# Designs tried in a protein design chat: VHH binders against DNA primase DnaG (dnaG). Part 32

Target 1, 371 residues: DNA primase DnaG (dnaG), of Nanoarchaeum equitans (q74mb1)
Amino acid sequence: MAKFAPVQYKYIIKAEFEIDGIVDREDIIGAIFGQTEGLLGMELDLRELQKQGKLGRIEVEYKRVGNKTIGTITIPTSLKAVETSLIAAAIETVDRVGPAKARFRVKEIVDVRSSKREYIRNRAKELFVQLLSKTAPDIEELRRELEEAYYSKQLIEYGEEKLPAGPLVEKSDEIILVEGRADVVNLVKHGILNVLGMNGINIPKSVVELSKRKKVTLFIDGDRGGELVLRNLLAAGADIDYVAVAPPGREVEELTNKEILKALKSKIPLEQYIKNLRISINNDENKEKYKELLSKVFDTKKAIVFDEQFNIIDEKPLEEIDKLPSAYGIAIDKILDNETYAKIKGKYQLILALDSNVNAQERVITLKDIQ
Key: E = the ipSAE of ESMFold2; O = the ipSAE of OpenDDE; V2 = 0.75 times the mean of E and O plus 0.25 times the DockQ between their complexes.

## First folded at step 12 (VHH; framework vhh_8fcz_2)

Design s6 (from r6 with E102P; at its last look DockQ between E and O 0.14; V2 from the best seeds 0.00; counts 0 for: pae E 7.9 > 2, placed apart)
Fold by OpenDDE, look of step 12:
Structure s6 (fold): chain B 371 residues (1-371), chain A 121 residues (1-121)
Amino acid sequence: as target 1 above (371 residues)
Amino acid sequence: QVQLVESGGGLVQPGGSLRLSCAASGFTFSSYDMNWVRQPPGKGLEWVSDISSSGGDTTYADSVEGRFTIIRDNDKKMVYLQMTSLKTEDTAVYYCAKDRWPYGTFEFDYEGQGTQVTVSS
């Protein structure tokens, strides 16, 4: 719940300051009172206003940074907007605290009433939506409209990692998992409110935990990058139920409403998606490139990493495979066992191996597969 | 209670045509997008097509695009799927499904028994 200032105050002056010296709260307050005295006349004298209850207590928060004192001041007032503004401006004229040079800047004047009105408006919408949700099904359309209006353009932070999410991510039994914030923004824009974005390369713990409680549709770009994301998720122990894919060459963040809906409706079970990936290997136009890379590692006891254009980036002996950088793909001169796979599966989108004992559910292209 | 009753399935040769029908009741039909979905033998549920509440917009899965046509009649509360150039891969139980929410969404629900479509030579 939003914290509100006491009803007796109308405005809150918020200012920042920087002082070229080490000072304490009393010094700061003293400077404010002292240097503003007489500037605005007796009627707007800060001390007098405090005595009258028109000016509240000056709150000062500060920290020491080297030889400087930096902080903020907060002053509640029951004055009119004009008088409040004058006082705020007067505070900015304070240029010394004790012997030290000082700079004060008013950050904002908050209208307490405005804040309350905003709260009331938002809360009323929320309560109304809740009320409608409990009523007869015949008003479902209206409920939906209000819900969309209420949650529109509202992203939230989810979990300890503060992941970008739609406002209904926790309330929904099913969620859409996407790669990043931009995807979340786009989906929320189009009314998909049960969406969660992953920030960064590492799979957040909160995502893994949430995936165990909810049905999860992974929504990935129409490229091969999504395969890596999926592998990382599964490796991290996430439970993925479905996979949705953007049109070929398209990113989730740029999709239209129609495209989003089609993609999500066309979601397939995880198992089916993995199966399809295997089938796609047989029809891959890059088979010759795969053969070329495998030929380079054949009987060399080396691993080679390459980019999306199949240019070699680096190569290492198999014993040093863990020292290879992340890249689009890796070609390896060994039987790819589970232990070795575990070391590299999160670093590469494409794994080429001479032979593999890895689970059939993982995308590894072997020489046997390239025929 | 939402009711969706599918009909029109049958046995047809490859290249043939069928027209499926769905009778809907128990909800405000004209407020919801309608869908056809299918379940092939041994496979999971596959979305086939949808039509907007007004009937003005249609969308198709890539596998059926250009061959299938979805139509609705809001007065009769009916949804139809005209299937042409049928393939063996189209063999499935077909279900009519309504969007879970009005005004279009990606979530849909089906409750009918479905209608069997078999494409075989």
Scores: ipSAE 0.629, ipTM 0.893, lowest interface PAE 0.7, mean pLDDT 85
Fold by ESMFold2, look of step 12:
Structure s6 (fold): chain B 371 residues (1-371), chain A 121 residues (1-121)
Amino acid sequence: as target 1 above (371 residues)
Amino acid sequence: QVQLVESGGGLVQPGGSLRLSCAASGFTFSSYDMNWVRQPPGKGLEWVSDISSSGGDTTYADSVEGRFTIIRDNDKKMVYLQMTSLKTEDTAVYYCAKDRWPYGTFEFDYEGQGTQVTVSS
């Protein structure tokens, strides 16, 4: 059985108008709908939003002074702050009511939930005017710029490193850890407020310390870069409890609300994620080629470089490893240590070694990995 | 005090169906997203599905999508999980769970005994 669930309005747009003529309420409302049609796309069309109950009834109070009509309009909306600001900006573009010249000015946007968000209104008006006067800009670029400005103001700084964080990071027993600021902004935009960012690849001490006090879910991109972030965190001694992974080929900073929810609620324990990584290595189509190359270097004190087809390009003693050319990969008859890695860093995409004592940025496959 | 009471579990053959129920009390039910989570034998908790506070948005784990349906009734303060095409992998104790904050954090509350679902020949 369906029940009525009334829409809770989040914002109220209040605007003033002055019209150089005598008009009635219907003329004013008609001009608002008519002159904003098509400006904001179908998702933010005022007539459609009103039919969906996302935009309340436009209330008009006016009086006539001489040959002018002056007054105010009030528009409740259940839309988010950025969308409300765009609608408010669009209303200010209305310049005629019937035959009369008109001027609309948004006086305020009242935040039913919080007055803190009123400041975004002026920025939206500036950007919207620029949209109307420029050849190149579109509404989606404007939306992104407003979202960045709005949600960046909600972030806090965490720790000595001044890490980007959502406002609930200190209060929550669980923390969602992401790679960078853009990821934090996107999660906060979608209502996830217990998020902490790590400005890039350097693992902050505050993150390691926090991970020992709270449950941590690492939320990583769906590519190999996310695996590197996890490896660096573990090497730094962080206590990661769960891993959530963005869909393949997607970055956390670009995910929709549903993608974020699904990924976070499908998080798995760290140990299970590591087991899944090992299973993926065992299913690699090139596993036998890795074995063959490692077998060729085993106990030879040599290194072999190879191309993408696994053809050997060059071979030299380990003492001359720095003289080998850059290539797709290298296989070495040695445990990969810091000294050896310093000589080959950045020259190869794949490193095959007997074992590894370093967390290399490249993919490393060892004899232990391919058993 | 928040209370969540699950029921409707049982023994079922592969390919069968069950409907789980969860009765909620002690909080403003219509303000919170609700979830089903499960714990397979000898394993940790696994999220199954969620439903928004209004009931308008649902999301499912990949392993159950297309087979399970989450439903809520805000008037009766109930959440349900309709399960079809059940597999042996679905064997678990199922818990309903309340999100901790209405502001969209992903902290779950688990209160109650859960209900056992066993899928076997």
Scores: ipSAE 0.012, ipTM 0.567, lowest interface PAE 7.9, mean pLDDT 80
ESMFold2 (binder alone), look of step 12: mean pLDDT 82; pTM 0.842

## First folded at step 15 (VHH; framework vhh_8fcz_2)

Design t1 (from s1 with T105Q; at its last look DockQ between E and O 0.17; V2 from the best seeds 0.00; counts 0 for: pae E 7.9 > 2, placed apart)
Fold by ESMFold2, look of step 15:
Structure t1 (fold): chain B 371 residues (1-371), chain A 121 residues (1-121)
Amino acid sequence: as target 1 above (371 residues)
Amino acid sequence: QVQLVESGGGLVQPGGSLRLSCAASGFTFSSYDMNWVRQPPGKGLEWVSDISSSGGDTTYADSVEGRFTIIRDNDKKMVYLQMTSLKTEDTAVYYCAKDRWEYGQFYFDYEGQGTQVTVSS
């Protein structure tokens, strides 16, 4: 016989039942397993979850009143809120115990590890009923729909700018800052509720004020665009304590739970992150070539395009920058602004400029970066 | 009360190996993901590795991936860190930590004294 390892449960489902007959504990438990089999797919099958230790023993307390059996069941789970809610809804579909008619109603889902939050019980119940009435429904697709609806409703608006936020942003001593709404939704989906989004690069005043009262971890995408967000925050006077970075080439909004937790666990103090940026540029084997190209274009009012070997392909005045061919890179004798970027977007992989005030998709290296 | 007792540290030469142990008590050990974190001399805490409550999933910091292995024994309430190909940069006090979630926030609970690993010579 298999043994269940002790586990810390996150939620306890409590349901009431009334059965029009005299039944025992094993009849009730058997009906629950039997009538929910296949409803939620194999990954949320109650017997499989119990074997995996993700669902605890179903405890039954009951009494007999006349010819009826009434009582409660409790089901501990280590699953997340959405999966727990789906299981709770499935239990409400149980309508017989042995030969007797039965009615099950979920009374509450108790949050074991944090303050209890009211779940959208009516929404889960309504969606589950729709699931049973659909022609050959796809349970995995419905699970995704429930997840999106659940987590989207958990966001709040913060500050006069009505910033997207997780529900616990004010209560927490520490805040995770992300760039936008999609990032907030993804973090809340994965159980991180002390998160605050911004309006992209434009730094809200409410964010700056909050950063002076709470510890802040900036969670940025794994590209150079995330570094620009940090620069803008610092320029606005925000007090950033830590930086967490998504894996290279990944955006915070698309990360899995493992990737989010790894990034947050690997956060580093701001000072160390800034130092690492300087070391990364100094270790670039082509640093001297960047310096040479910027020096060559400096104070000429021209732009120079170059290949992967850093050989100059063409050169034109800045006024004719749109007439330069596509190439590996371009060096320009000016600050990269929106007007200039619009003329060169997508034509190069590397942009060398005196400075930058745009969030370019390409790699941008400035005089500040190499000085 | 949560208690975590780390052991197995010591002096070792670069390229050597060590196995760290952590004995846990005072909580339902098998219900928590467990971590190793470390504090290099004069620096802040660095996360090293974690292992899921069941032991089925592990994750590593980039600096140690391929060299360190985290394992757990839920029956004995033990977490281990098998370290190989040690470098001088691995010199630190190593702590065992459990995950704690409160109000949608994540913390490390590390209450042990840690165990010193020194990679030198």
Scores: ipSAE 0.022, ipTM 0.622, lowest interface PAE 7.9, mean pLDDT 80
Fold by OpenDDE, look of step 15:
Structure t1 (fold): chain B 371 residues (1-371), chain A 121 residues (1-121)
Amino acid sequence: as target 1 above (371 residues)
Amino acid sequence: QVQLVESGGGLVQPGGSLRLSCAASGFTFSSYDMNWVRQPPGKGLEWVSDISSSGGDTTYADSVEGRFTIIRDNDKKMVYLQMTSLKTEDTAVYYCAKDRWEYGQFYFDYEGQGTQVTVSS
């Protein structure tokens, strides 16, 4: 019994099809064989090729959509590239499956060897990095380079929101949080692999959840937009540990390796960053707006909520502060205490108060701050 | 075992100068970027400066840029920090630290006792 040596396939033909009728797998396969018969001569007859082991089993995946059958065909071959291409082209000439009109389109011909080579290349890199870590722990620079090379193109999607992320975002105890995909791409390119992008204005739930489990460095642009992002994060209940800031006027997505490293090394604790922001309030262009809002609540025993343009949205007595809607900011005729803060925590990015006895995550501006 | 021994600290008046030294052992010194970090009283660790493994590239925190100079001698396995125009806010315990890169994240490895720098009138 001639032990048929396992035929090593060289190429895989991948095609898609749409059939204007309900058909089964056998019908589809039958149509392919039947309609290609004789088109390419006897030497390239599909049935004969299968008998010879030069053509593998035709795999068909399909689903029914209404009155149509849609799916894919996969055909492995050990033929040469030219022959494979001819067969692929022949498949596209199939125009009926049973009584139903059909359309076949070849999506691609996959070189199996190429794919294997790619796998080998990637796996070799991975293994080399592992080996280096074990045998030469002091070659840190080389290790870094290899890691960067290996992961630089491996962005992943994280969470239900499919957020852009570096491949090690889940494996790392610490993560870097950035604003968007472009930032992630740039950081990953430069070997920062534990990065997560928020990809939008709304703070994703997955980011908040992850922030509770990991140490988080928020890496923001060197503009005012970064501060807004921080406020939104804190309002959403995210736990931020550190803040890194790009150079003035620079975006994270455009930073060089040197700039990225400097920024990350220069990261400061969140508390310190907030403190620094308070100091900068003296130069805040919105100082007069803050004064105006505080003046409106002064001696009124009320709370006022306002939008990003500092338009008043709603107002309530302090006793009903919990009934106020979420907004950009709130001004209160009170010294901010723990009890009051508990009622408004996470609802606002900016809190204007007479004074504060609370270490709030939100930006708190008091009368003292605007004097 | 990684050893980093800092020296050169002391009391100096504002505007004065100090030179810190760090002696490194227990690792391939020339393969690592080196850093100076400091811890001011009541504050967390602050990065001050780094120098590439070859010594060709240096970076400084904005707070010390133009005043501090980091240099290294790979043959002697030494890192130095020349501090000039010292300010009261430079008061801190200074540590020498080597970079540790792990899975795309860097850390500071500092095991020394540090050297006290006090800037006071």
Scores: ipSAE 0.536, ipTM 0.849, lowest interface PAE 1.1, mean pLDDT 85
ESMFold2 (binder alone), look of step 15: mean pLDDT 83; pTM 0.840

Design t2 (from s1 with E102K; at its last look DockQ between E and O 0.25; V2 from the best seeds 0.00; counts 0 for: pae E 3.5 > 2)
Fold by ESMFold2, look of step 15:
Structure t2 (fold): chain B 371 residues (1-371), chain A 121 residues (1-121)
Amino acid sequence: as target 1 above (371 residues)
Amino acid sequence: QVQLVESGGGLVQPGGSLRLSCAASGFTFSSYDMNWVRQPPGKGLEWVSDISSSGGDTTYADSVEGRFTIIRDNDKKMVYLQMTSLKTEDTAVYYCAKDRWKYGTFYFDYEGQGTQVTVSS
């Protein structure tokens, strides 16, 4: 091939314009860049996207009729449908070319690789959302609302619990397990189609059974809530192979493509994650307090209740554990089992025990964790 | 036939630097994101870094961010890993890999023998 320079574009934005004045191509292009600067943030800035090769050259065809300039613009983009739609909408806000009043209207967004019917459906959904009285307070909220409406139709239901899932969860040998529906939607929009949601911290039986048949990567939020999800899965008997963690303070449902791929590429074996978690507990500033409380209760057949300053509020024999008051935490001289947990459930934020064989909603620290 | 040939490894002191190279052939190089992955002694494969097909986006594992730089040259069909501030934990066989997708999951497609990096005092 002697002279070719193929570019991989996914969509072509086609818009029509009418300008109340005589202008030239450069005036039209300048107005598009000038009046869209800052509207969509840095990630969707048209000049930056063009510099990155994600936006092609703007082609302008026009003719002069009387004292007006009318025509069309064509903008190729390698961006995904949602981002392309946002850019197209921003172009419709251009209302002047130089001193002349202008009107821009997107005629269509052509999917280079897909059918025209899919474009019409997507555009109709966008227009319907705009007709509602809902207003996103900023561009990120608008993007999230649009993405939820668009990508939710790509999901399937899995198992008798009707869990949210990507379309490839059954076919793939490996799955990515996430906490809820919003996480599934976000991963599907970024092309991760072998994803399964759990509808919160209650572990579905279908998840446990699937984990025994397929390799599972648990993808959790970057906070303490993610740790709780893992502990609940293990207590339910799920067979988790790897853990991927969102950046600190971030939730899986809000991650960008780059953050998702980095987290998934950086996944670690479950054993290593548990080891890292125990190291983190060992560096906990309150580690010695946990150790003191467990030591005080060890071999006493008692339970001790303590406040947020780790002062003992009350203590009773294990047989009377249900008579202890609610507090910040409890330390018990036994393995946390279902009988004991039923008596203390919901009364404490922190449970210190010799070991645990139950799926507790509260944080549980055991002797293994604080060695 | 996909071919990835890694080179540039060797023995280096902690705090030292190395530059790894990967020569690619047998596929449309400019269409694929490229990765460096490594296998420490007695351990499984670890992802190190990736670079987008255009070279405009790079991502690094937390353990190497700020110390390693991935670079590609689409004209020469080369991927490089500039490594600085090397630690003994960086000792591994390093592989160049392209992404491969199967049923919604990506895998690393590495064909080369890798290049040994040894960091010891």
Scores: ipSAE 0.338, ipTM 0.800, lowest interface PAE 3.5, mean pLDDT 82
Fold by OpenDDE, look of step 15:
Order: structure tokens, then C-alpha cells, then sequence
Structure t2 (fold): chain B 371 residues (1-371), chain A 121 residues (1-121)
């Protein structure tokens, strides 16, 4: 009884098919064998190859969709690349399964050895990193290099919202939060792998949740748009720890490696950033608008809410401040205190007040700030 | 054990100059980028400057660009910070730090006591 040495397969043919009818697995397999018979000569006959152990079992996965049968076939071979390719091509000539018209397309021929090599390579990298961490903890540079080499520079989807992210967003204790996909792409390209993009104006729930678990550096463009993003994040209840800013007039998506590193090293605590923003109010083009709005509420015992264009949307007495709608901003004829802030927290991006005794997350502009 | 010992700080008038030194030991100095960071009174840690392992590349915070110069001597395992045109806002404890990279995030490892720089008229 000739001990059939386990045939090591070298290649796997993967093909897709669509059949204009309802057919069974056996019908499909039968069609493949039947229609390829004689096409490549006797030496490459599929049945004969199977008998010889050079061709493995044809695996068929299929689903019925309406009146059609669609699926995939997988054929392992121990043949050479040329013969495998010929067989693959032959499979594509199958045009009927039973009475039904069929279309077969080879998706790929997988080199099993290459796959193993890739696995070995990746696993070796992983093991090496682990080894280094144990034996030479001070070799940070080497560790970094290996880590970067080990992790794919491929974007992943994060959260229910399928946000663009670097592959290490979940593994890292700290994350970099950016505005959009393009930013993520650029940062990942340059080896920043713990990055998350927010994909729009609305702050995703997943971002807020993640911010509570991790230290977050918000990396914003060197324009006023970044400030708005920060305000929205804070309004949504996100915990931001640091702010990094691209050079003036530059977008995160276009930064060089050197610029990225500088910006990240130059990150400042959120509190400091907010303080700096207050100082910059003196140069704010909207200073006159702030004055105008504050003048309107001065000695009125009212609160007014306004849009991004500084148009008044609604006004209420201070006692009914909680009844005011959410808007871009609010101006109040009061020193902002904890009680008042509790009523308006998260509803506005900009708070204009006479003065403030509250460390608000929102941008607060007072009379002192616009003098 | 990583050791970083800063020196050269002192009291100086605005517009004055100081040169800080950092002696490094306990790691392969020439393999790491080095940094100067500072902590102003009542503020958090602020990055000041870095220099590549080879010394060929330097970067500065915007606040010190043009005034400070970072240099290193790999043979002596020293990092220096030449400070000129000092301002009152430069008052801080200055630390020498090496980069620590973890999952794409930079950390500053500074083990020294730092050196006090006070700029006051």
C-alpha cells in the first residue's frame, strides 16, 4: 500500500463564479471536470491530476441569490506555476453548469510558500520586538524601528462610525486626534500609527468614549478651523489633554515628517492652549462683533444667542437662559458663574460674558478680553 | 541606569546669554536623539529643542528659534544648549531628555534634577 506522502500544495487557485440557475455543488464540480477535459491534454487533466495527488479537492462555496448561484472555488495544486496557470485559465473557459449559463473568473493564484514566508516574517518581527523589550529596554530607537516595521501602515476602521485610524489607535495609551481621513493617511505614512480621524463636523460617540480612556492630543491645522474642531470636541464632552498645531497656513495632511514631529513635540496642554487663544483675541477680526453683542446685553439682564455670522437667533431673560436653543454662541449680561455655566454647558461654542469665574471648556470672551 | 545631569543655569539679565550642559550616561548616547525641555513656573513641560543622533539635524520650538542653539558631542556624551537674547519668559527649569517612542507617541525621559535658568532684570 504505497504510503501516499502528504502532497504539499504550492499554489491555490481561487476563482469566482456566477451561474444563471440554481445548481448544486456536484453540478459545479462536474462542469469543471467535464468542460476542462481534453483542453490541456491528458497530462493536465484535472481528474488525472487528482488521482496523482497533484491537484487537491475542489472546494466550492456558493449562495443562491434569486435565480442565480454565485460563489467561489478553491483548488490547491502541487504543480509548477506554469501548469497551475494553465489550469486556472482552463477553469475560466467553463461556460455552463448543467443547463445554466456560467461565468468563471480566476481571482488569484496564491503562492502558499509566499504566504508562509510572510507569516514567518511578521512573526519574527513580533518575537524580536518582544525579545528586545526584555533584554534591552533602553534600546528605544531600535524598538521604534522594529515596531514601525512590524505594524502595517494601513488604515483601519475604528468604531461603529468606521472612522479612519492608524492600526495602533486601540493599543496605544495615547492617541492623536485629527480632523479627517487625509490627515490620518499622512500621519500613518510617516509612522504615526496611533491616530484617529473624526470624518466630519459631528463628533462621533466613539471619539468621546475613547477620549475618556486615553490621553488625547488634538492635532489641528494651522488655521482657524482647528479651533472650531476643538470647541466641538469639548462641547461633545471629549477629554482633550494636549493640542498640537500645524505651522501657520499649513494643513496636517500636507506636513513633512520633520514638521509632524516638531508639531507633536511642541504640543501644549489644553489649558495653556485655551489661555493662548484668549490672548490672541486682541487680534481677532471679530473683536468688534464681540463688543457689539456684549453691548446689546449690557444692563439688560438678558441672554442672547447668535449664529456663526453673529446674527441674533433668540433672546431670553437670564432666568430663562436654559430655555434658549443651542447655537454658535451666547452673550450674557452676567459674570459667568458655575450655576449659569451648568445651564449652558455644551450648547454653545462661544460664550460672551461680562466676566468669568468659571474655567469653561468653551471659548469665553469677556469685556476684559476685548479691551 | 540612564543618567542625565544638567548644569550651567543661573541668573541672567534680559538679553543675556547662558550655556547649558548635559552629561549623559547609562545608554548608547550616539544612538539617540536628544532634547532640551523646560518647565516654567506654574506651567507644564515645554519642548525647546532637539538634535539628531548624528548631530546633523536640529529643530527648535518657535519661541526659541534663532536665539537658542543645540549641539552635541558624542565622544564626550554631552549635549549643550547655547541660549542668547534671553527673555523673562525663558525662566524655567531646563532638562535634558532623550526620546522615548511608544506606539507612535513621543515621550521625554528626563532623569536629572534640571538646571534653573532665571531671567530677571
Amino acid sequence: as target 1 above (371 residues)
Amino acid sequence: QVQLVESGGGLVQPGGSLRLSCAASGFTFSSYDMNWVRQPPGKGLEWVSDISSSGGDTTYADSVEGRFTIIRDNDKKMVYLQMTSLKTEDTAVYYCAKDRWKYGTFYFDYEGQGTQVTVSS
Scores: ipSAE 0.693, ipTM 0.907, lowest interface PAE 0.8, mean pLDDT 86
ESMFold2 (binder alone), look of step 15: mean pLDDT 82; pTM 0.835

